VHH binders against q9xw16. Designs and how they scored, part 8

Target 1, 132 residues: q9xw16
Amino acid sequence: MSGWNAYIDTMTAAAPSIKRCAIVGAADGSVWARTEADNVFKASEEELKTFVALFNDVTQVPAKGADIEGVHYVVPRTEESLIFGKKENTGFFAVKTKSAVLIAVYEGPNEVAAQVRKAVESMQTYLNNAGY
Short names: E, the ipSAE of ESMFold2; O, the ipSAE of OpenDDE; V2, 0.75 times the mean of E and O plus 0.25 times the DockQ between their complexes.

## First folded at step 25 (VHH)

Design w1 (framework vhh_7pa5_2; at its last look DockQ between E and O 0.89; V2 from the best seeds 0.00; counts 0 for: pae E 4.0 > 2)
Fold by ESMFold2, look of step 25:
Structure w1 (fold): chain B 132 residues (1-132), chain A 125 residues (1-125)
Amino acid sequence: as target 1 above (132 residues)
Amino acid sequence: QVQLVESGGGMVQPGGSLRLSCAASGFTFSRYAMSWVRRAPGKGPEWVSLIYRGGSETNYADSVKGRFTISRDNAKNTLYLQMNSLKPEDTALYYCAAGYPPPAPPPLPSEYDYWGQGTQVTVSS
């Protein structure tokens, strides 16, 4: 089994409001691991390739928004390696590491958004420090 | 039939250089992350280096960082390891290995889908 599944488990345990998440290659959007079964992360290959390319210039993302799992999100803000998307009572955080993009899709009030961000950024830091 | 065939090993003095190659066939090489893994006498496998499918982004074990360079040529289905400033502790059987998806840190042997048979590198006076 892929050791990336353990990282999926770590993020979902750290922020239970995460409904779906994935770890994908930063260069091409290929799926390394994702939530499965009843919570399958359902993004197409074409969509993920386009999505990870947003990190090439995050400053243009707020004007465009972002699509993931066939859902269009407004992107209120970005940071150098972070994209935050919102749609009604749902949202996503995506962060880039040296080699990967971590994507977490969540539901809930503003309080859980901060917890989701912390979960993905903690993993981002860990993977960057490990060279990934 | 999947094959990974390493070559370029040999005997060399400390401080010397070698270039290893790994020829791949029977699978879509450009879709796989590739690693070099070595096994010294009496030791288990030790991961050496990783290169992602596009050829950008590489990782190295601390023991080889700055001395070894991993590269790939997806048009030729070939993985390379340039080994400089070789030390006696680099003596080992060197394997290439392929993973899809790429192995997570730390790379475990079970994460690789395909393995070569290895090429011997011996560094001694």
Scores: ipSAE 0.196, ipTM 0.605, lowest interface PAE 4.0, mean pLDDT 89
Fold by OpenDDE, look of step 25:
Structure w1 (fold): chain B 132 residues (1-132), chain A 125 residues (1-125)
Amino acid sequence: as target 1 above (132 residues)
Amino acid sequence: QVQLVESGGGMVQPGGSLRLSCAASGFTFSRYAMSWVRRAPGKGPEWVSLIYRGGSETNYADSVKGRFTISRDNAKNTLYLQMNSLKPEDTALYYCAAGYPPPAPPPLPSEYDYWGQGTQVTVSS
């Protein structure tokens, strides 16, 4: 088991509304860790390569939306290291660290989004402080 | 057969420089994150530096920041460590290590798939 799995567990424990989660390379979208079993994160390497590239110019993302696991999400807005999207009662938060992108897909009412965001941003801060 | 072969070690005076190389074979070098890890006498392994697949992202232990530079040439299957301003406390056996996926923080030895035999670096006046 990769050490990155521990960070997946940390995020999912912090936000129970997270259904699927992944940590991928910021440069190439390669999967370093993902949720498994009943909640398998299913995005392909090709899709993730495209997704992580969105961080090269986040300003264009709201106009186009973002695709994760074959699902198209509306992206209301972006920040330099944050992309989040919504679709019905689901959404995602993706944050970029120095070397990684953390992706959390959640399900539930809009009120749960704040907890999900906090979980991934907390991890983002931790990893950045560690130089990752 | 997978091989990682370090070279470039030696004895230098404090303030001196060395350039280590690690020649990789037997696996797809470009898919692996590469690290330098050192072990000083009587001490446990200490992670020194990490470089990711593409070579654009690097990380360093605080003890070597500003002095060491990690780089790679995927076409040559070679990892490098430029060591400047060497100190006596840099004395150690230096290993190159390969990991896929990249090692998670902290970069523990168990996070690596392949290891070299090491090259000795001795900094002494």
Scores: ipSAE 0.619, ipTM 0.813, lowest interface PAE 0.7, mean pLDDT 94
ESMFold2 (binder alone), look of step 25: mean pLDDT 87; pTM 0.882

Design w2 (framework vhh_gocatamig_d2; at its last read DockQ between E and O 0.92; V2 from the best seeds 0.00; counts 0 for: pae E 2.8 > 2)
Fold by ESMFold2, last read:
Structure w2 (fold): chain B 132 residues (1-132), chain A 124 residues (1-124)
Amino acid sequence: as target 1 above (132 residues)
Amino acid sequence: EVQLVESGGGLVQPGGSLTLSCAASGFTFSRYALAWYRQAPGKKRELVALIYRGGETNYMDSVKGRFTISRDNAKNSVYLQMNSLRAEDTAVYYCAAGYPPPAPPPLPSEYDYWGQGTLVTVSS
């Protein structure tokens, strides 16, 4: 019941193909907010700690891939503050802000991935400008 | 019971330094974000500094570079090192703890626990 729930709602409204998403602490992967109810984001804190640490050196991530919610994704693309993962008809975008990582898991063809990326990057920009 | 107890306030001359401490008990300290707020006479309580569970920090613009927030999970304590103090830093300083950390804008209602405050007076 934190104010971060509104940010979850904003991202899912901006890109309806997002099936699950979360806002987690960048240093430790602690969950600040997540999608809940029928489509709960269900990554463990241990898994999220490992996941956010990937941003310490994104150049090594394509060789290893990434795990979220117990699912292993191939990572064909990274940028300094962005990781894109893909598995079959699903994928994720994760972006890092000053203090948080925004994770959005989507389903659908690559054509919808652009909407998901824009939704998380728009929020990334907003939070960075607010100091988060 | 939950307690947050601030200490270290006092009278200090402009340009001086103080270290505030906040000792916590009654909750799992390491899972919480910790913050210092201050309230000057006639003003709203405002965020001074915030430290996340993982060590990331945020500061209000006017204290950036002068104040440092830190935490020691082994001692269940959060600190505010205040350097280059100015008259406008005069206020009651409050320690707060919240999980998850407050979203922007950081509202006092998002914190679970508050201390009773320690007075800092910056005067010649």
Scores: ipSAE 0.245, ipTM 0.610, lowest interface PAE 2.8, mean pLDDT 90
Fold by OpenDDE, look of step 25:
Structure w2 (fold): chain B 132 residues (1-132), chain A 124 residues (1-124)
Amino acid sequence: as target 1 above (132 residues)
Amino acid sequence: EVQLVESGGGLVQPGGSLTLSCAASGFTFSRYALAWYRQAPGKKRELVALIYRGGETNYMDSVKGRFTISRDNAKNSVYLQMNSLRAEDTAVYYCAAGYPPPAPPPLPSEYDYWGQGTLVTVSS
């Protein structure tokens, strides 16, 4: 069990609409922790390697979209350390810290997205302040 | 058998430089995060530097700009370049390997393997 699981639990507790969540290495997409069991985060490390590379140039991501767990999401916009996508009643938020990328996949109406974003960005802030 | 063997420690004057090496064997080195810890007499063991599988690095504040951690997966080795050494850098330095990488705050128990340590003494 990874110590990062505690951070997964914190995010999922803060936003019940999060269905799956992962913390991965920012450089290579290696999985440090992920939700498991009924809510297993299914992205492969190869896919995640590609995903985290999107942060190298976020400006191009809206034109291309982003793939997570084999699902293609429309990316309305990006920020320097934030990529979020939507597909029907689902979406994701991905934020980059100094050393990690936090990914949360959620399900629900658009109204739940704000809570998911807050949960992920709060964790981002905490980790950045800690130097991670 | 898993082994982590540190080398490069010794006596050095303030302002001097040392390079520590840690040679690993017996496990898939490239999958692990690698760290250097140090323990001074009468003090707790503390994280000095960490390098993740992907190459990201973290340093304790007091060594930033002076120490550099690096890894060579082909040689199953991790290094700590120490420049501008100070008396307070005197300690036994340990290398450690962990998978997955330790989470903040990093705990020694999150590492799978440890070296025996190498003594660094900074003294005039």
Scores: ipSAE 0.786, ipTM 0.890, lowest interface PAE 0.6, mean pLDDT 96
ESMFold2, look of step 25: ipSAE 0.176; ipTM 0.543
ESMFold2 (binder alone), look of step 25: mean pLDDT 83; pTM 0.838
ESMFold2, fold request of step 35: ipSAE 0.217, 0.219, 0.207; ipTM 0.569, 0.510, 0.540
ESMFold2 (binder alone), fold request of step 35: mean pLDDT 83, 84, 84; pTM 0.840, 0.844, 0.843
OpenDDE, fold request of step 35: ipSAE 0.558, 0.550, 0.526; ipTM 0.796, 0.793, 0.780
ESMFold2, last read: ipSAE 0.163, 0.122; ipTM 0.563, 0.509
ESMFold2 (binder alone), last read: mean pLDDT 84, 84, 84; pTM 0.843, 0.844, 0.843
OpenDDE, last read: ipSAE 0.634, 0.619, 0.512; ipTM 0.830, 0.823, 0.776

## First folded at step 26 (VHH)

Design x1 (framework vhh_gocatamig_d2; at its last look DockQ between E and O 0.08; V2 from the best seeds 0.00; counts 0 for: pae E 5.5 > 2, SAP .675 > .668, placed apart)
Fold by OpenDDE, look of step 26:
Structure x1 (fold): chain B 132 residues (1-132), chain A 124 residues (1-124)
Amino acid sequence: as target 1 above (132 residues)
Amino acid sequence: EVQLVESGGGLVQPGGSLTLSCAASGFTFSSYALAWYRQAPGKKRELVALIYRGGETNYMDSVKGRFTISRDNAKNSVYLQMNSLRAEDTAVYYCAAAYPPPAPPPLPSEYDYWGQGTLVTVSS
């Protein structure tokens, strides 16, 4: 098992509404770890390459949305290192570190989104402080 | 057969420069993160520099600004440009490959392949 799986477990434990999660390379979308078994994160590397490239200019993302696992999400707004989207009772949070992008896909009412964001941003902070 | 072969080590004076090379074969080089480790006499092996598949790099604090890791996927090679060398840089330097890249904290056990090492001696 990849050492990154522990970080996946940490995020999913912190926010039970997270259904699928992945840690990928910020430059190329290569998968370092992902949820598996009943909650397989299904995005292809090609799709992830496109997704992580959104961080090159986040200001344009709200106009066009974002695709993850073949699902199109509306992106209300972005921050320099944060992209989040919504679709009905689902959504995602993606945060960028020095070398990685953390992606969490969740299901539930809007109220659960805050916990998901906190989980991924906490991990973002930890990894950034560690130089990752 | 997987091989990682380091070269470029040798004796150099303090303040000097040296370029290490590592030639890889037997695996899909472009898919791997590459690293340089070093081990000084009586000390533990430590990560010097890491370059990800995507090209991002990480360095240990003591070599930042002096060392540069780079890769050439077409040549299946990773390099370590070492400038402003110090006596404390004396060590056997090893190249290593990992897929996926090591998670923090990086552990030698997370690497799939290792070279045999090349000796760098910095002395006046």
Scores: ipSAE 0.795, ipTM 0.891, lowest interface PAE 0.6, mean pLDDT 96
Fold by ESMFold2, look of step 26:
Structure x1 (fold): chain B 132 residues (1-132), chain A 124 residues (1-124)
Amino acid sequence: as target 1 above (132 residues)
Amino acid sequence: EVQLVESGGGLVQPGGSLTLSCAASGFTFSSYALAWYRQAPGKKRELVALIYRGGETNYMDSVKGRFTISRDNAKNSVYLQMNSLRAEDTAVYYCAAAYPPPAPPPLPSEYDYWGQGTLVTVSS
């Protein structure tokens, strides 16, 4: 899985406001790669299993919200392969590819959110086209 | 044992054509991204073309329209069709394979397996 770590580096370089991020298996939430060291992405495997299952019916997510890293986020709206969560001055974007879910947790003003979304969606497109 | 074996290199005149082949064994070929790299004397190894398991391709600018990468998963082989060859295409050409595919931009350190190389010489 060392090659998946390069994808973490690419996303954090494209959007420096990303505090933590991960690539997890879409079927089971298993961690393929994540930010480490001082910026450890701390979600448990059990929490990630629940999280990726949200993509099975994204229309129900706004009513429930979403939990990741032990933090509850409000989910104002969703798209077929994207979940956006907010809590105060922090948020996350999560996108689903054929095989994976990409999760990026960020902090900052509204223009930062757009930058984070663009970085994650660009990688989503790349992985889908590459067969992942 | 994993092997990538290039063939099809040789001496060719400017403007000529050549097809390189790379036969793979010892891994699940259809799951890997495949690439051709080349290295001229005194130069760093550089990406020529990359093909993903889904069929999408990427080419360096100087070979676009002249070179075509393709794969045949039934034969565990990747090919490089080289047309309109120029003297500056002279190099040792290497086949490489990666799983997962290299993150953009592709770096040589992200490939799991490399072939031994095949020499292409373009001269009169």
Scores: ipSAE 0.073, ipTM 0.519, lowest interface PAE 5.5, mean pLDDT 89
ESMFold2 (binder alone), look of step 26: mean pLDDT 84; pTM 0.843

Design x2 (framework vhh_7pa5_2; at its last look DockQ between E and O 0.09; V2 from the best seeds 0.00; counts 0 for: pae E 7.5 > 2, placed apart)
Fold by OpenDDE, look of step 26:
Structure x2 (fold): chain B 132 residues (1-132), chain A 125 residues (1-125)
Amino acid sequence: as target 1 above (132 residues)
Amino acid sequence: QVQLVESGGGMVQPGGSLRLSCAASGFTFSRYAMSWVRRAPGKGPEWVSLIYRGGSETNYADSVKGRFTISRDNAKNTLYLQMNSLKPEDTALYYCAAGYPPPAPPPEPSEYDYWGQGTQVTVSS
C-alpha cells in the first residue's frame, strides 16, 4: 500500500457518507490510491484522464456534466478547483490540488454533502500546504 | 535489469551551479515519479525534489526552493536537477530515485522502488 492510502482513510473517516474515494494525478488521472475491498472505486484511468482534464476549463462542465465510474452526474456549478455532481441520492466532490485530484463519491440526502465537501477540502488544504 | 545512473556532480565554489543528470533504463521511466535525494556526511537522507510522471508538477524541499529546478525528458529516460546558487550545506551524495505511485507527503525513502548509486556534489571555497 502506498502512503496515499492514509489520506484515503482520513477522508472516509471524516465523512461516513463517502462510499468510494480516490486520489489521482491531476495531470494524467493516474490512480495513486483508492478505496478497495467492499467499496472499490471503479473508475478506469482512461476515464479519470478525461475527468481531471475538466479542471482545465471548469466553466464548461455544468453544461455537459461529468462521468465517474460510468455514471453521469449533473454538475450544478463549479469553482476553480472544485467540481461536484449529483445524481438522485448520490453525488461526488472533486477537488484539485497542485498535483492531485481528490474524488469522493457519496450516498445520502443533500444534507450529507456538506460534510463530504468539508472532508475533501480539508485534505485539499493540507496537501496544498505541503506543496502537493 | 533496472539502472539509474547519476552524473554531473563535482566540486564547485559557493554561488556556483551544477546540473545533475540521471539516466534510467530497465523500466518504464514515464510511469514513475522521480526524486532527487541527498545524503550529507554524517547525516540521514534528505529529500530534495520531486517531479511527477507527466513532468508538469514539481515539488521542492524548503532548503532548495528557488535555487534548484527538477525536470525530466521521458523520451530520453532522463531526470535532471539544475542547481544554482550552491551553498556549502548542499554538499552531499545526490541520488535519483523512482517511485510508483508518486510518494505521498512527506516523501519517505521507503516509498521508492529504484535508486541510483549517487553522484557527489561538493560545494567549497
Scores: ipSAE 0.511, ipTM 0.778, lowest interface PAE 0.8, mean pLDDT 94
Fold by ESMFold2, look of step 26:
Order: structure tokens, then sequence, then C-alpha cells
Structure x2 (fold): chain B 132 residues (1-132), chain A 125 residues (1-125)
């Protein structure tokens, strides 16, 4: 997990409204890295396996919503490699790369959502370019 | 045992050229992003260049862009650095380094799994 921890740090520095985030394997939801300590990303193995499988058919996700860390989010819409969800003053963005899913959970008004999305999509592009 | 062994360093006059090689063994070279990192006398490590596992995508520090070319041969487990238009400020111990996953931007020394022992490049009259 140690080498991937730098990616967590880069994303949280780029978008301070990100409270928790993780990098997980796209095939099985295994955790490659996550925020730790006071802001531990605590999604279960079973929950992450279910979550990454949503990317197998993103068109079905808005009808179901998504669960992360035991919290249910409304998913208004999806894109080929992007799922995002909202619940009150919190939300998440998740993007898929060739090998991984990047998940960022943020708090704050909708105005900060663009900053969070930019942070995760920039890293998505970097990892895709690197073959991950 | 993992080994990275650099070679090709030496003394050269300003404006000259050198080609560095790094022979890798003990790991699956083609799965790693590779970098050249240099350490000038009395200074900390400075990232020079990065090449991704596929070999076609590269990045360079601004100080060497246009003068240095990183390349790799995955069949021979070898990393290269072609250094042209060398300047006295390029004088340093040059290390090859391997990272899996690739270093997050900006690259930092702690992100590499394996390091060579370095080859000295000296640019002076």
Amino acid sequence: as target 1 above (132 residues)
Amino acid sequence: QVQLVESGGGMVQPGGSLRLSCAASGFTFSRYAMSWVRRAPGKGPEWVSLIYRGGSETNYADSVKGRFTISRDNAKNTLYLQMNSLKPEDTALYYCAAGYPPPAPPPEPSEYDYWGQGTQVTVSS
C-alpha cells in the first residue's frame, strides 16, 4: 500500500474538501491505498466488491444508487468511467482507470464538487497514461 | 535479489554527450515505471526523467528537457539515458530507480521501490 499512498496524498492536497478517499482494484475492490488515521476510509471488502462491479454497467446505477462506508447515496447520472453520488451536504466521485477505481468522499456545498471531480479525473488520466 | 546497475558515466567537456545504461535483474522490469534521478555534490536527489512501462510515454524535468532522452528495452531489461548538450550543472551521481506503481506527480524519492548505486557524470573543462 505504501507506493500508492502518494496518490492519496496528491488527490487530497489538490481538493481539500475531500475527506476520505481510496484507490481500489477494478476487478475485485481490493484496497491499494486509502486515507488513514482520523479520516479512515472504512468501506468493507464486500461493499467495495459490490461498488466496483457497478462499473460493469453504469446505466443501471441511477436506479439503484450506491453505498460507500455504509452510507447510501443518490446517483443522479453516470458517465462511462464516472459514478458520482449525493447525500445532503456530502457526496462522492468515483472514476475507473484501466486497473483501478479512484473514490473520493467530500463534504461541502455543491460548489466544491467541481474541484473534487477535477482532482480525481486528473489522476485518472495520469494512471491511464501510465498503463494502470 | 533485485539489482539495478548503472554504467556509462564519465568525464566530458561542456556541450558533449554521454549515454547511461541501467541493467535490471531480479524483478519483472517491464511492469515498472523507470526513472533517472541525480544527486549533485552536497545536494539532495533531483528527479530527471520518467518512462512508463510501455516505453512510449516519458516525462522530463524542465532543466533537461530537449537535451536528455530516456528510453528502455524491455526485452533486455535495460534503461537508457541519452544526455546531449551537457552543462557543468549536470555534474552528479545518476541513479536509476524503479517504481510500481508509477510515481505520483511530482515524483519523490520515497516512491521508488528499487535503486541502483549510481554512475558518476562529470562535466568540466
Scores: ipSAE 0.013, ipTM 0.344, lowest interface PAE 7.5, mean pLDDT 87
ESMFold2 (binder alone), look of step 26: mean pLDDT 87; pTM 0.880

## First folded at step 27 (VHH)

Design y1 (framework vhh_3k1k_2; at its last look DockQ between E and O 0.15; V2 from the best seeds 0.00; counts 0 for: pae E 5.1 > 2, placed apart)
Fold by ESMFold2, look of step 27:
Structure y1 (fold): chain B 132 residues (1-132), chain A 125 residues (1-125)
Amino acid sequence: as target 1 above (132 residues)
Amino acid sequence: QVQLVESGGALVQPGGSLRLSCAASGFTFSRYAMAWYRQAPGKEREWVALIYRGGSETSYEDSVKGRFTISRDDARNTVYLQMNSLKPEDTAVYYCAAGYPPPAPPPLPSEYDYWGQGTQVTVSS
């Protein structure tokens, strides 16, 4: 459907602990691409619209937590363009680019979180440099 | 029925300026990313510029950065390409395209839903 599928593949290859991920529009949460098949990313349009709006004021997110795929995550901290969520042995990183939000849901201990963060931030940098 | 109609192509001397327009109908223009492509004789169609819905972001091919400006008017369903400091290498047929979701980089022609018929720009002395 779109060349964004190649970017999904790049992120999952860079950090194998990523189980599901998506690229969504920053303005409205519309899905541009996502993991499919055995690892379908299942967030609804309404949930994604709410999720991307968290970037409008990231300072309020640690108090609220975040929901994705019907799962509530604790958000220990945020940065201006990054939200990190945790629940048990799973977590997510979400980063905002000029036009999109990249979401990666991973499984594993905190040691894998750095690899997941690197994968999404490297893509964030690439897309921002390309004007996305 | 969907239409994209380009206009404004002309013969211009090197260093000159042109403004291309692309009028759209038959779809919800404000939801689409809009782009300009160009094709010189015997060459592949190449990306020139992209503008996201609402005009929030723009992106340009390196050789046109600083010389070309893409813009949109959602009330008039029109996308524009202001071309300044034109060079003979800018000679081509320029095509308007619309896509949803926005194309990923590099923006491949196959990612667009609709294409115009093109307008000729010729830069020569």
Scores: ipSAE 0.031, ipTM 0.428, lowest interface PAE 5.1, mean pLDDT 87
Fold by OpenDDE, look of step 27:
Structure y1 (fold): chain B 132 residues (1-132), chain A 125 residues (1-125)
Amino acid sequence: as target 1 above (132 residues)
Amino acid sequence: QVQLVESGGALVQPGGSLRLSCAASGFTFSRYAMAWYRQAPGKEREWVALIYRGGSETSYEDSVKGRFTISRDDARNTVYLQMNSLKPEDTAVYYCAAGYPPPAPPPLPSEYDYWGQGTQVTVSS
């Protein structure tokens, strides 16, 4: 599991506006890796279990929003394997792979969102191609 | 007990073919990316090929592209290396390795959890 930390580092390096990040199991929300030290990803296991379940029916998520780390985000829209949310000058991108969900929480103006999405989707593509 | 056991190494002539096998046991084989490395006398161990979970993707060192093919049989917990058009410079001990999570390109030896003992491949006229 420790090797997954390298992927956390890759995502955070690709988008400086990412403050916290996690890789969790798509089936149960179990944490495979997360940012620690100065920027600890603080979502609980129960919260993550609920969050990853959102991907079972993404069409309903915009009406409900999404909670991460005790923060409620507005979800403007969703895609089959993508959920993103906004709250003031913060937001998150969450993408689903074959077996994982990648979550990145970012801070900054709307302009930084594109870079965050790119970082997360790039990792999504890589892991999917790798069979994960 | 985790084991990776390579087999198939032999002496062959240039232009010949050889198929290596690596039989794995003691871990969930299907979860791991599998790789082949090789080490020639006096040289560093170098990456040769990588196959990801379920065979979803394969990667090769430039010098073996078009000549070598890596494949896996999860039902048999085995990874293979088909080597065609062999050259003298392919002479080396070939090692099988298993890694989880999948190694990032370019792969590093430190990214692998398990290694085999190796099998000798010699290409000579």
Scores: ipSAE 0.272, ipTM 0.679, lowest interface PAE 1.3, mean pLDDT 93
ESMFold2 (binder alone), look of step 27: mean pLDDT 84; pTM 0.851

Design y2 (framework vhh_7pa5_2; at its last look DockQ between E and O 0.85; V2 from the best seeds 0.00; counts 0 for: pae E 5.7 > 2)
Fold by ESMFold2, look of step 27:
Structure y2 (fold): chain B 132 residues (1-132), chain A 125 residues (1-125)
Amino acid sequence: as target 1 above (132 residues)
Amino acid sequence: QVQLVESGGGMVQPGGSLRLSCAASGFTFSRYAMSWVRRAPGKGPEWVSLIYWRGGETNYADSVKGRFTISRDNAKNTLYLQMNSLKPEDTALYYCAAGYPPPAPPPLPSEYDYWGQGTQVTVSS
C-alpha cells in the first residue's frame, strides 16, 4: 500500500479536479491504495469486485451504468480498457492495466474531464510498460 | 510461523540451467504476490521477477527476460524460478518474497511482508 500511494499522489497532482482516487486489483477489486482522510475513497469490497468485473465486457456497461461509492453513474463511453461515468457535475474515469484498475472520481464541468482522463491514462501507460 | 524456504541453488557453468523452489508455510500463499529478488556479493537487492496470486500475470527485470520463467503452484504453496542460459552476472543469493498488495513499480524491498533466507546461485567457468 505505501508504494502505491505515490501513484495516487501523482494522479491527483496531475488533475486537481480528482476528488477521490483508488488503485484496485483487476481480478478481485482489492484496494492497493486510495485517497484517505477527509476525501476517503469509500467503496465496499463487494462493490469493487462488481465494478472491476465490468471490464470483462465493456460493451454491456452503457446499458446498465455503473455504481461506485454507492453512486449510480450513466456510462456514455467505454473503450476496451476504459470506463467513463457521469452524474450531474461529477464523474469518474476508470482504466484497466494488466493487473489493476485505476479509478478517479472528479468534480467539475465537462471541460475538466480531459485532464482527469489524461492523468489516469498516463499512469495506465506507465504501469502497463512496467508489466503491471 | 511464517516461513519461506528457498532451494535448488548451486554451481553451474555459463549457459547452464537451474530451477529454484520456494516452499511457503504459515500464511495463505494464494493471497500473495510472489517475487524473486537477488543480491550479488557486495551489492544491494535486485528485483528479478514477480508473479501474481493466480499465476497468470508475470513480470521480469530486463536483464532476465527471455531466460527466466517464474511460476507458482498454489496447491503446493510453492514458487519456482526456471533459470536458463545462465551468465556469470546472474551469480547471487536468490530470495523469494511475498507481498499483499503486490509491490508497486519499481519493486522495493519495503513492499514485501515476508522474505526467505536465500539460496546461492553461482555461475562460473
Scores: ipSAE 0.016, ipTM 0.398, lowest interface PAE 5.7, mean pLDDT 87
Fold by OpenDDE, look of step 27:
Structure y2 (fold): chain B 132 residues (1-132), chain A 125 residues (1-125)
Amino acid sequence: as target 1 above (132 residues)
Amino acid sequence: QVQLVESGGGMVQPGGSLRLSCAASGFTFSRYAMSWVRRAPGKGPEWVSLIYWRGGETNYADSVKGRFTISRDNAKNTLYLQMNSLKPEDTALYYCAAGYPPPAPPPLPSEYDYWGQGTQVTVSS
């Protein structure tokens, strides 16, 4: 088992509303780990390549939104290392570390978004401190 | 056939420098994260340094930070380790290792796909 799977488990445990989660390479969108079984993260490599490239210029993302797993999300705003989107009662948070992008797709009322963000940002901080 | 061949090891005095090289073949070098891992007599393997495929992201064990520099040349399929200010405790067999995906922090030997045979580094007065 890849050590990255443990980080997937950590994020999903921290926010029960997270339905699917992935850790991918920031450079090319390659999948390092993802949720499996009943909650398989299904974004294609091509889609992920396009997604991680959004971080090259986050200022443009709100105008066009973001696609994950074939679903189009509205992106209200972005930060330098954070992209989040919404679609009805679903959404995603994506944070960028030195070398990775962490993606969490969640389902639930708007109130659960804060917990999801906290989960991915906590992991972001941990990995950044570790030099990743 | 996959091969990783280390070179550049030897014996130096404390405070000296060495530059290790690892020549890779038989796989898509640029796709893999590369690490140096060392094993001293009587000790387990110790991760030393990691460089990702783009060549811009690097990481180091605390024990070598500020002294060692990892780099790579994807056009030459070669990994490097510049070792400065060497200490007796740096004495070890130094391996290059390739992993995909890149190892998670902290890097574990089990997360690597390919290993070299190692090159001996001895720091002694």
Scores: ipSAE 0.375, ipTM 0.697, lowest interface PAE 1.0, mean pLDDT 93
ESMFold2 (binder alone), look of step 27: mean pLDDT 85; pTM 0.862

